VH-VL binders against Jasmonate-induced protein homolog. Designs and how they scored, part 24

Target 1, 185 residues: Jasmonate-induced protein homolog, of Atriplex canescens (Fourwing saltbush) (Calligonum canescens) (p42764)
Amino acid sequence: MASTQAMGMTEQQKKSVDEMVEKATNMGVNVQAQNSAVVSMINQTNVSMTFNENHNWSGSVVGTGYPKSIPTKQSRQFIHQGDAKDGSQGAVVYYGSNANGEPCGWLLAWCAPTNVTPTKPNRVYVDCGAQSKFDTISWDTIKAKLDVGPATTNFTDVDTETTIAAGVTSTGSFASVGAAFGLST
Key: E = the ipSAE of ESMFold2; O = the ipSAE of ESMFold2 at other seeds; V2 = 0.75 times the mean of E and O plus 0.25 times the DockQ between their complexes.

## First folded at step 10 (VH-VL; framework fv_iluzanebart)

Design u6 (at its last look DockQ between E and O 0.58; V2 from the best seeds 0.00; counts 0 for: pae O 2.02 > 2)
Fold by ESMFold2, look of step 10:
Structure u6 (fold): chain C 185 residues (1-185), chain A 122 residues (1-122), chain B 107 residues (1-107)
Amino acid sequence: as target 1 above (185 residues)
Amino acid sequence: EVQLVQSGAEVKKPGESLKISCKGSGYTFTNYWIGWVRQMPGKGLEWMGIIYPGDSDTRYSPSFQGQVTISADKSISTAYLQWSSLKASDTAMYFCARIGDKSTYTHAFDIWGQGTLVTVSS
Amino acid sequence: EIVMTQSPATLSVSPGERATLSCRASQSVSSNLAWFQQKPGQAPRLLIYAASTRATGIPARFSGSGSGTEFTLTISSLQPEDFAVYYCQQYNNYPYTFGQGTKVDIK
């Protein structure tokens, strides 16, 4: 069937994203993060998810890097250190399966400027669906969408019944990014 | 000049299908989100959804999920809003609008079409 | 979704006077807030984005302020062409939601 998507987070997605933002905030405070995005992701699917790929427009991951896997019903975190000029701007793709065992992907992108202003806010972009959707990614296209994106968003792929939600907020000297990778059924 | 030009007014009966159009010119059509906004008679503005014509990425307001289809044909720089079966309650003015880019640092509609009046009556 | 509430519903103002329009969000939208003007039979016109930044070609008598949940549009010296309906719109969350509008009438 042709894919149709609804905007707006469900109450369950709002709760999950808020929990992940809170977890990112707590981590960032504990490590005294500066000019960075602290990212917390929860896997709400029925299988473990595996790191596929990242992209950097500015900044880079620090510490132990991107979680190689996210076990089902668990969360994992990373810190992405921003550049002095353009802050932290990046994306990650994780692979997993839907309820039917079909290969799927979840993409999370964020923009956390060094200095948040009314015209340079924190932003997120999300996508999900069949794994083949992520075989070739135009990162320029993702960046163009991210640059005008909201602070909180979601997406549901009707064909695979996958869903993703994310939000970002400023916390002192860093941004807290929370994301929920899931199934719509 | 940057502009969005919409198809003309429509008078339809309940149960009929309809596809209205929004043609962009004067800019790179595939690089900007196009949104649709409904205004029922005497009422305010309602966000229906958006499409990125470059890759057909389409996102709907929950209030309009399953009630309309948003699409685009990038080869002719045109976005569409369509109904498979119109209801009398679909009577409204429908606007398309472009969301600004990084040069404006805005996710607000900076360019609007002139509107398409859709009237659905017995 | 985020509910945007405008007040007053109707504002009667004489030409040359100041008009002050309010917009309140049900939760924080940071500065991701726009204002539009709409005259009868016309498309909306973008006035302000990012809460306080004037769009290209918008006269200086229009100004916006606020952040978080409370926002104001001010028209410092109302001109005859300014009698219209004004909408606020948040773009912090999909779906982007509009306020119900404030009609600015001639007193």
Scores: ipSAE 0.804, ipTM 0.906, lowest interface PAE 1.1, mean pLDDT 92
Fold by ESMFold2 at other seeds, look of step 10:
Structure u6 (fold): chain C 185 residues (1-185), chain A 122 residues (1-122), chain B 107 residues (1-107)
Amino acid sequence: as target 1 above (185 residues)
Amino acid sequence: EVQLVQSGAEVKKPGESLKISCKGSGYTFTNYWIGWVRQMPGKGLEWMGIIYPGDSDTRYSPSFQGQVTISADKSISTAYLQWSSLKASDTAMYFCARIGDKSTYTHAFDIWGQGTLVTVSS
Amino acid sequence: EIVMTQSPATLSVSPGERATLSCRASQSVSSNLAWFQQKPGQAPRLLIYAASTRATGIPARFSGSGSGTEFTLTISSLQPEDFAVYYCQQYNNYPYTFGQGTKVDIK
């Protein structure tokens, strides 16, 4: 029976990620974003999520910055402006709780090169689990995994029953990043 | 020279456990994903899953989730593929392979082990 | 998961002639596509990554093209050592699925 359990992205996660990519695209077009990642995140958990931390490998957030909170069942966005050489490469960590009220974290990382090529594509990396998992983050390790990462991915932590999915695509002069922070069921 | 060396062929009975190994050398083992690929007799290649030995981050194909365990012991630069209860349908050749980094072959399997033949029969 | 479909299943070609192998993805994989060669009793060997970039040490007669959902491997002047099975693999989405293979045989 264990061979029948799948850890892949669910249909609902795919829909949510696609909607967040579309929302990021619409925002980026509206503000005429260039050489940047426009990031849209939806909180599909039962509690509000709180911003904990960011990391920059290249570029920086602009405008109003990182959303300080993401209310349950709502989405929030930010724009991360890229450097001329290496584009936008960054990560965010949000905290919340699982269904049992245990503290948990969700990590989203992205790579949006200034010029997307077959050997330098857009990439994402995701992780989630107990909040303590994020007390000491090796950003070099996250970067190494991100640098060979896919354009669409997901992860489920079976112990906390948390899940996360994300995708990235190029939209003209910017990248659209969509992510869904959630609980597995 | 960068190499992946796998453990030797195995002949097992249904219901037995098994753990096969893949030892990396000539590179920093903890900095590269290692994947496992199954090839049933006369069939094509099947991606089973990958592990990042540096932090044991493991991602499975849905077809193999719960069927096998992928693990690593970074202190001896070795990745493992493990069954708790073998079935006759597990008879196959199993390869480990390294995913390159951004300076070599991004997410492509650039270095392969020689394969481990697992035969499961009564 | 993304299904990779190769055609033809078997291709009979004379030495010195061109071989053209096709790989189709069930949804876009951008240029996140690799080609492998496998001979009997051996591990696969990486030929092409990023759809069109030759791996180190791969002869120039091997070339890859395509993006999105349709990809081609071309062997411009087939040599005796090129008779093998060829697999495509996408690495855009987990799981990183392989095609079922194209066997290239002597005509």
Scores: ipSAE 0.620, ipTM 0.856, lowest interface PAE 2.0, mean pLDDT 91
ESMFold2 (binder alone), look of step 10: mean pLDDT 92; pTM 0.943

## First folded at step 11 (VH-VL; framework fv_iluzanebart)

Design t1 (from u1 with heavy chain L105T; at its last look DockQ between E and O 0.61; V2 from the best seeds 0.74)
Fold by ESMFold2, fold request of step 15:
Structure t1 (fold): chain C 185 residues (1-185), chain A 121 residues (1-121), chain B 107 residues (1-107)
Amino acid sequence: as target 1 above (185 residues)
Amino acid sequence: EVQLVQSGAEVKKPGESLKISCKGSGYTFTNYWIGWVRQMPGKGLEWMGIIYPGDSDTRYSPSFQGQVTISADKSISTAYLQWSSLKASDTAMYFCARIGDKTSTHAFDIWGQGTLVTVSS
Amino acid sequence: EIVMTQSPATLSVSPGERATLSCRASQSVSSNLAWFQQKPGQAPRLLIYAASTRATGIPARFSGSGSGTEFTLTISSLQPEDFAVYYCQQYNNYPYTFGQGTKVDIK
């Protein structure tokens, strides 16, 4: 069923993404992050979200790893350390529920090159929907889409009324990634 | 030669449905985003949305979400733009375009020839 | 969404002269900026991507510059076949957006 409302990033989503980028920036500065993506995610759904899986195209998570859960209305962070050549390129999937209690998933992918150039910028890709959407992920397909993606994006799944928004920017020697996992209702 | 070939011009009445097509050739159709761009008479270009035919991942501009349907049939390398009920304000030229991959442009580098849709009042 | 504003609306230039077209974004688009040429009755043609990288087959007289919020397309030594409308387009944020266009009239 097609939506009768515009599905662009709301002012609230933009504010939430900007706050998460700022939180990632503050964390990255405090720990003196280098050649990495510092990722901050806020759970704007009505239930706690649980880590499902990650994927690495380049680099790997460091420190305490991926947050196992993100309580409702709270944020969590992680640092993904890039390799020397290709920087930090990875993805995470978190599971939760929509307003009707149906199982849903949220996918965040990022590309943070070691050296940002006009032809190799920071990029994000997002997806969300029914949990079953994430039973069979083609990471090659996600990477192909990420590699030509924007620095700021959003997606709303009309069927589950889930939404996700994300942005990435450079902060000195690292990239700050902010994401908001939410409901369109 | 990489090409996008669109279906021919359409003359329609308000309330009628329409589905126009964009056939890709000379490249692996499922590996590239393909988008639709509207140009109303005497106006500039408007991005309507994109689809990744490999998995049917579809993203709409907010102005067009719910107003049109973007789809693809990867078995015949064809993307579609469709309306369930045309309005006179849908009179425009519609282009499809491909976004280059990471080894090329990352931009709309190949364009179809355009499909003129005229919706009479 | 990001508003792209082009100036001037119309530019009249003699063949052999330099044409300079401006494009401003309402917020930073980094270098995620493309330029297109559209001749009457034709589809747009990609000229420049990544703000300054010339697309394959585009004559050297076309060059792009800028980053962030301000961008320029320069046509050195304008040719009669360069009569067209030129559009900038950002691909930093979904939804992607185009400027309203600059028409280049050849004197």
Scores: ipSAE 0.871, ipTM 0.927, lowest interface PAE 0.7, mean pLDDT 93
Fold by ESMFold2 at other seeds, fold request of step 15:
Structure t1 (fold): chain C 185 residues (1-185), chain A 121 residues (1-121), chain B 107 residues (1-107)
Amino acid sequence: as target 1 above (185 residues)
Amino acid sequence: EVQLVQSGAEVKKPGESLKISCKGSGYTFTNYWIGWVRQMPGKGLEWMGIIYPGDSDTRYSPSFQGQVTISADKSISTAYLQWSSLKASDTAMYFCARIGDKTSTHAFDIWGQGTLVTVSS
Amino acid sequence: EIVMTQSPATLSVSPGERATLSCRASQSVSSNLAWFQQKPGQAPRLLIYAASTRATGIPARFSGSGSGTEFTLTISSLQPEDFAVYYCQQYNNYPYTFGQGTKVDIK
């Protein structure tokens, strides 16, 4: 009982990430995406989340851009078109609140190479916590961590009781990124 | 020469605290994840967690969250593994290991020599 | 969590012969798999990463293959120094997990 309170990815988080990956896959197929990351994010917090910032290491968002808000219990998507050489590599930060109404942030980063190989796989990096954590971001540091990161990960910030999980997989000519922004409570 | 050098063997009683160390040299310590791996007597390897010393970003295996503290002091290129109250079941060999960067392995490519921790009454 | 299962638990092989070690993941890990060698009283040593890429300084007799859920480490001509325990490890998902090991013994 008490030894099972580890901060790993829950069955619900895994299911939500899988659903977001599937939603990203369906969108990418429908628009015939190529050399891109199709990203689907679900807001599992109690308030609407707002877009704060993006960063591009390679590629850029296309279409209508980053969703400016993600209503509670809803998902939103965007497509990040990759460069010919290095594919799609980027990050987004969304702001919201925790269960106590404290301002918080969620960061999702992805690496979707133009050609996925054993030494150049798809990768994700996630972070969350107090909004002030994201006032000054070292993108070089996040890139270094992303570049050796896993394809599926999660993080829980104990202080704010926020959590985030994400996964990425290849679907033919594009990558499907799914993320769940939430609370650990 | 890239090296990880760990602190020496420890013999402790249940309930005591302990902090073991892993000092990196020959590379830029703040630019690489450092992980901790447990090997119980006669058993295999278990990933405990990792830390990025550059910003103290720390990730734990669920099995070890709340059981240990992983930390680093980047000013002396040292990572730590710490228990607030040891149990007999903590008796094991503990390794630190570095994850290679994107231009190399992306895997645990450099290992410390191990620290044997024995917890008995 | 991804469970990594190695087989056989122990493999008895004569020097100069071929050893084949298997590693199975409970779900796909793509090619995010490493192999390690550990001798008694020593730290593990990285042999293979990215399923099939030899680490620097690893002899050509070590080769890795596989993708997804099934992986193989092959030692083409076993040398006396190759008798050890071998572990696979996935790094596709946090938490990273190891197989339970395959001990390669002298026949």
Scores: ipSAE 0.871, ipTM 0.927, lowest interface PAE 0.7, mean pLDDT 93
ESMFold2, look of step 11: ipSAE 0.815; ipTM 0.910
ESMFold2 (binder alone), look of step 11: mean pLDDT 92; pTM 0.943
ESMFold2 at other seeds, look of step 11: ipSAE 0.825; ipTM 0.911
ESMFold2, look of step 12: ipSAE 0.855; ipTM 0.936
ESMFold2 (binder alone), look of step 12: mean pLDDT 92; pTM 0.942
ESMFold2 at other seeds, look of step 12: ipSAE 0.806; ipTM 0.903
ESMFold2, look of step 13: ipSAE 0.792; ipTM 0.906
ESMFold2 (binder alone), look of step 13: mean pLDDT 92; pTM 0.942
ESMFold2 at other seeds, look of step 13: ipSAE 0.802; ipTM 0.904
ESMFold2, look of step 14: ipSAE 0.797; ipTM 0.901
ESMFold2 (binder alone), look of step 14: mean pLDDT 92; pTM 0.942
ESMFold2 at other seeds, look of step 14: ipSAE 0.837; ipTM 0.911
ESMFold2, fold request of step 15: ipSAE 0.808, 0.801; ipTM 0.909, 0.897
ESMFold2 (binder alone), fold request of step 15: mean pLDDT 92, 92, 92; pTM 0.938, 0.946, 0.936
ESMFold2 at other seeds, fold request of step 15: ipSAE 0.828, 0.797; ipTM 0.912, 0.906
ESMFold2, look of step 17: ipSAE 0.813; ipTM 0.910
ESMFold2 (binder alone), look of step 17: mean pLDDT 92; pTM 0.939
ESMFold2 at other seeds, look of step 17: ipSAE 0.767; ipTM 0.900
ESMFold2, look of step 19: ipSAE 0.794; ipTM 0.904
ESMFold2 (binder alone), look of step 19: mean pLDDT 92; pTM 0.941
ESMFold2 at other seeds, look of step 19: ipSAE 0.773; ipTM 0.889

Design t2 (from u1 with heavy chain Q65R; at its last look DockQ between E and O 0.44; V2 from the best seeds 0.69)
Fold by ESMFold2 at other seeds, look of step 11:
Structure t2 (fold): chain C 185 residues (1-185), chain A 121 residues (1-121), chain B 107 residues (1-107)
Amino acid sequence: as target 1 above (185 residues)
Amino acid sequence: EVQLVQSGAEVKKPGESLKISCKGSGYTFTNYWIGWVRQMPGKGLEWMGIIYPGDSDTRYSPSFRGQVTISADKSISTAYLQWSSLKASDTAMYFCARIGDKTSLHAFDIWGQGTLVTVSS
Amino acid sequence: EIVMTQSPATLSVSPGERATLSCRASQSVSSNLAWFQQKPGQAPRLLIYAASTRATGIPARFSGSGSGTEFTLTISSLQPEDFAVYYCQQYNNYPYTFGQGTKVDIK
C-alpha cells in the first residue's frame, strides 16, 4: 500500500459525518443496541459502491450483515455486536470509482470498547485511494494506528482525489459511527 | 532509553530550502506516530502534522498543508520536516514528538530537544 | 478545528499555594485532553493525559479534571520548579490543537 498525505476536512464533509453519527444514533436507539458499534456510511461519490471485505478484531456483524452496495448519494447502516471482553472492533472496505472512472477503495475501521473510559475511548481510522492499495492489507498495522487514533478523522488521497471522513461518539450503551466516502473535488 | 534527537539550529534566507531531522532510538521506530510542533518566538504550540514511519502514512493540520512536507526514512529511524521555499514567517522552534507507547493513548510522551530555524534577509 | 482557550493568561502564585488552570474546548473532546509543562528553552513535558491520568514520573501534586468542554489542571502545593507555561491539548479530532498557554509566575 502506497504512502499518502492528508488534505484536510471541509465544512461539508464535517456536516456529513455529523449527520451519519446522528443517523447511527437514531438506529441504535430504535433497536436498543448494546455493547456494539452502529455504523452509518454515506456514499458521496458519483457511482454506486460495493462491499469488498471486512475484518474483525473483536465482535461481529449482526442482522442482515454488511450492506452489499451503497448507491450514490445514499447512506447504509449496519450493527457490529461487541464481545464481552473487547467490545466491537472491526473494519470494512468498499470499492467504487473516482471522477476519472478509476477503481478506488475506502476503508473504515472502528474501536468501540465494551466499557468506554478516559484511557479506552472510542476510536476510528480511515484510508482511501486506488483499489490496488487494498489488494494486500496489513491488519496489524491498521490496528496499531487505530489503537492510538482519534474519535474524528479524515484522509485525502492526492493521486486519486478520493477522500473519507469518520467520527465516533458514545451514546450510553453503544457507539455511533458515522462515515462519509467521497471525492476531494 | 527512548529518545528523539533533532538536527542543529539553522539560519536561512527567504526562498531557500531546508530539511530538518528527528532521529528516534531505544524503541521500534516504525510502530509509533511521530508529530511535528511549531513554536513561534514568544508564542504557544502549534500541531503541524504526524507520520507513521512504518508505511509513511502522513496527516497534516490544515494550517500547514502545502506549507511543509513531513517524511520519514525508516531504514535510519529518522523523521523529517522540509520546506521547499522558506519565508521569514517560518522563523520558529520546531519540535518532533512521539505519540505515546500505551495502546489507548494519543498524547505526545517523548519530545525532541527542538530545532531553532531562523529565516532572515 | 476545535479551539482550545486557556484562562487565565498569567497566574501569579506563591510557593506552597494552590494553582488552578482552566481549559475550554469549542466543542466536546470527551476525555481526550492532555496537559503539558514547558520551561524557557526546553521542550514541553507531558503531565496529564486522558483528562486526569498522570504521566509516568509526574508528582501527585499535579491533578487534572473535567470532560467534554471544560477542564482544569490543579497544582495543589506549588513548588519552585513548577513556575512554567502550561498548555492543554485535545486529541479527539484531527487536527489536534493546543490552548494558547497559561504562564504560572512566582508571586
Scores: ipSAE 0.779, ipTM 0.896, lowest interface PAE 1.1, mean pLDDT 91
Fold by ESMFold2, look of step 11:
Structure t2 (fold): chain C 185 residues (1-185), chain A 121 residues (1-121), chain B 107 residues (1-107)
Amino acid sequence: as target 1 above (185 residues)
Amino acid sequence: EVQLVQSGAEVKKPGESLKISCKGSGYTFTNYWIGWVRQMPGKGLEWMGIIYPGDSDTRYSPSFRGQVTISADKSISTAYLQWSSLKASDTAMYFCARIGDKTSLHAFDIWGQGTLVTVSS
Amino acid sequence: EIVMTQSPATLSVSPGERATLSCRASQSVSSNLAWFQQKPGQAPRLLIYAASTRATGIPARFSGSGSGTEFTLTISSLQPEDFAVYYCQQYNNYPYTFGQGTKVDIK
């Protein structure tokens, strides 16, 4: 039906993000998640990704924590339990390699307020590129961007040919976050 | 008083370069996204892209990626929109606008006055 | 990208009458929708954000409603200064997109 193809988020990225949101939703329903972000990430690169770090503005991961690795072409999930006042707001950074074997990083941040309202919506922020881009992260700067960010976004780093897309939606009492970590080629 | 003040109107020929400016005042310039919006004569508004001047994080609409360069000089609280080679089809009014902070959640709460760019032979 | 479709393209109304402008998104934008007013020769002015929240200094005769894919801007009693073009804009998905505009003219 669409008469013009946008040059932003590719159809592949959209499909992958939607699938990850669906996985997050199914997981959240199965575990009866409350006031939390259920996050599903797929590694669409050619090597395993390794967890580097996380940041919490509110809430914390539950269960066995963040997946320590995400194998090539596979997905992994975690649940981030929100605080009573500010819900679940956090970020993760995973490391991997681009097609040339150069070290790269992917950053996913989310905001899942305890009570989603028109002025307190779910939001995401993404970034990717050379691994050195993530040596010194200003979490205050990322929070400022996240606080006014969209519910669905993407970014492609031209130099490393890495790309990332993410989306978030509400499902009853929790938020479903889907992300695709990939290569632009 | 929060303001965005843009550079003056430009009359150019195809193939020439151009850099127009948007100076912010009355707020912490580095803490807010600045966006650029095109309005071709008699047409509606088109989102071109945004920049976070604090770290130069720049995000483009696919329609404008590769067509323009968005940049900022935070030392003088100024954002820029730049063409390396203008086309006649670049004739338009160009606005800069600020995205509000988390308490307002505006798409664009403060707008510059616009810069008219005319590109003709 | 999300296509924003406004209707009608032109709305001719008499001063004092109610004006109703529609905006439809090609997919859900939740409540991440803003309305802008643009008078000839001027920059746009933010009227409404978060679908229904009036921006600072906007008269109470302007109200917004809707969520998801269907949104409405209502001007309860049109004033002479309200003749302008009105744009909706979604900020749910990058890239952000505007509707094509509704021109409100004096009937």
Scores: ipSAE 0.760, ipTM 0.889, lowest interface PAE 1.4, mean pLDDT 91
ESMFold2 (binder alone), look of step 11: mean pLDDT 92; pTM 0.942

Design t3 (from u1 with heavy chain K102L; at its last look DockQ between E and O 0.53; V2 from the best seeds 0.00; counts 0 for: pae E 4.4 > 2)
Fold by ESMFold2 at other seeds, look of step 11:
Structure t3 (fold): chain C 185 residues (1-185), chain A 121 residues (1-121), chain B 107 residues (1-107)
Amino acid sequence: as target 1 above (185 residues)
Amino acid sequence: EVQLVQSGAEVKKPGESLKISCKGSGYTFTNYWIGWVRQMPGKGLEWMGIIYPGDSDTRYSPSFQGQVTISADKSISTAYLQWSSLKASDTAMYFCARIGDLTSLHAFDIWGQGTLVTVSS
Amino acid sequence: EIVMTQSPATLSVSPGERATLSCRASQSVSSNLAWFQQKPGQAPRLLIYAASTRATGIPARFSGSGSGTEFTLTISSLQPEDFAVYYCQQYNNYPYTFGQGTKVDIK
């Protein structure tokens, strides 16, 4: 019944996430990133996406900051520098529209501990849906979900037909985070 | 005492609806994911999906999406699994389980006793 | 979806002897692996998480090891109450998946 409800991660989503992780890895190697999350996001929707909000539990963005927009079918990257104790833990929200032109949002959260261990792994959390879903975000709730999240995940909002997938892996001294913001159509 | 208590066994016919429950006690219900796991007779464990009762955030295994509805009523610390139209192949034991205890992160650390659902013509 | 494959399907071991159960993942799950015990007519019980960390209240004879794609559960001195089915589960990738189980029979 997956064909009538596009709820799970497809092979296309997995490919897109893997490509974004690779992009993040290449960027992190090139700049010799340390104790950080290098994040690469691709906009697979039909409109440009705009930055709405970020949250930091530990660490902060460096360089030119969060991409202000992500054009249709393009990717953008940023580096989030971790704190010595707790590494890089943060979230971003981008706004766009679904196929019907309705305002929608995509949320990506990551946890990249300073020292990855079996009980402190890299983690991601994702969410998407109507823009109003993001009017009031409980960051404590997102953190609680992130703290037990997997390394690779996805979500599809059936009402807006939006979808998001993300993955995180370690490369040497930094974490590579890849995400695909899309429509389930 | 942290526990999950499930509703009793059910005997149904194909095409009927059903909603089974899982009540949490002894902890802050809204702060932990609750998952559902199916075990068909003589078979292994299958993850069906999870819900975060604090905001009703619900995630399904692809093989169960569209087949069941997972929900929660946080005011009574109860999660639900429901079918709109049961099939004989839904005959199984259904467990609820908690994720996110700090000592057992990422894994189901507390389990309900199970609810046996029998669907036969 | 990550496929978890357990071996052997059944294992017969005398009380007091060592039992060794294997779990293989179709792709790396890092150390995001748990082991569960299920006795007849009961709910599963968490034994090990993070590949090698014993859950609270689990006897020291249970130990886990491995990372990546290969994992092992060891029962160092099998007791009569250890007769059960054992499942591994990965929680690295959504959707989370279980192995098919290893039944441990006491010889």
Scores: ipSAE 0.681, ipTM 0.879, lowest interface PAE 1.9, mean pLDDT 91
Fold by ESMFold2, look of step 11:
Structure t3 (fold): chain C 185 residues (1-185), chain A 121 residues (1-121), chain B 107 residues (1-107)
Amino acid sequence: as target 1 above (185 residues)
Amino acid sequence: EVQLVQSGAEVKKPGESLKISCKGSGYTFTNYWIGWVRQMPGKGLEWMGIIYPGDSDTRYSPSFQGQVTISADKSISTAYLQWSSLKASDTAMYFCARIGDLTSLHAFDIWGQGTLVTVSS
Amino acid sequence: EIVMTQSPATLSVSPGERATLSCRASQSVSSNLAWFQQKPGQAPRLLIYAASTRATGIPARFSGSGSGTEFTLTISSLQPEDFAVYYCQQYNNYPYTFGQGTKVDIK
């Protein structure tokens, strides 16, 4: 029968996302980030994750760029500088493996408007699963979902037993994005 | 004109299966989330879950996870809510609704007319 | 889950008068809050989204305010067609929970 593709966020996932948002906040404050998304990602899988690709709808990564790897049980951060009009809107895909050693991918997307308003809030979108799912990505589809998405979300792929959770909040002049890339078991 | 049209009322016995439908028209069906909302007799509204018909991405309320199946057939612009084994407590009005405006967040902007499901023991 | 609590449960108001409905969230939902009207036997109708933005075609007598955890729907100069049940809904986090409703009755 068809597999359930969405599960509720666990207390551990919520805690991990909150910790990553806090780490992003601390980094953004320390570097005096402006009109940007500061993104912190933790790898809660059993192997190192490798950067695969990014996508930009507005803005671009600054500084040392996207982390090329995220070691198991460690976090990495980057800053995505927003454009004057539309802020920071982007996505990243990281590859790793599930508990069975099968190749898997994790996708994180965010929207951090230049000026957060009731009708232009911060938003996130997440996805994960078999690595082959990410061979052909419709960025228009991701954008459509992101544009009406929540500030906190999660997804679990039943087939690969991978999971991802993310949240975003405003911190003064920037947005703090936290994400946990993990296994559902 | 944007519309959601639901299938007609159902009278069922406990243990029977059921699949009710919600057909969208007047917009690009695959580009909008469709959600299901339950209203038990004399009670309020309950968010059950949503589906993005373009790729079948589905998100459930914990209260309904594993209790119902939300699906879509994008070739006929139709979303579905399905039970494998109905209970008398499933007696309710079921609405489908669309999350609107792809460039800004809206709650449910277009609603179907509702499908009354009655499960009599 | 975010619990949405509406008050009062029932509000009795004379036509032409002002109705004020409250909605409280168990944690901040920022401005990700909508209001709906539902008449007997009908589907809900979106009134307000983003806490204070009126949906297309909604009369100016409906207004929303608030942010964070406390929100208000105000109906100025109540009309006969406004006697209904009103629901708030947050859309900050899945699941997008509804309040239990406030029934606005004729006094």
Scores: ipSAE 0.338, ipTM 0.769, lowest interface PAE 4.4, mean pLDDT 90
ESMFold2 (binder alone), look of step 11: mean pLDDT 93; pTM 0.950

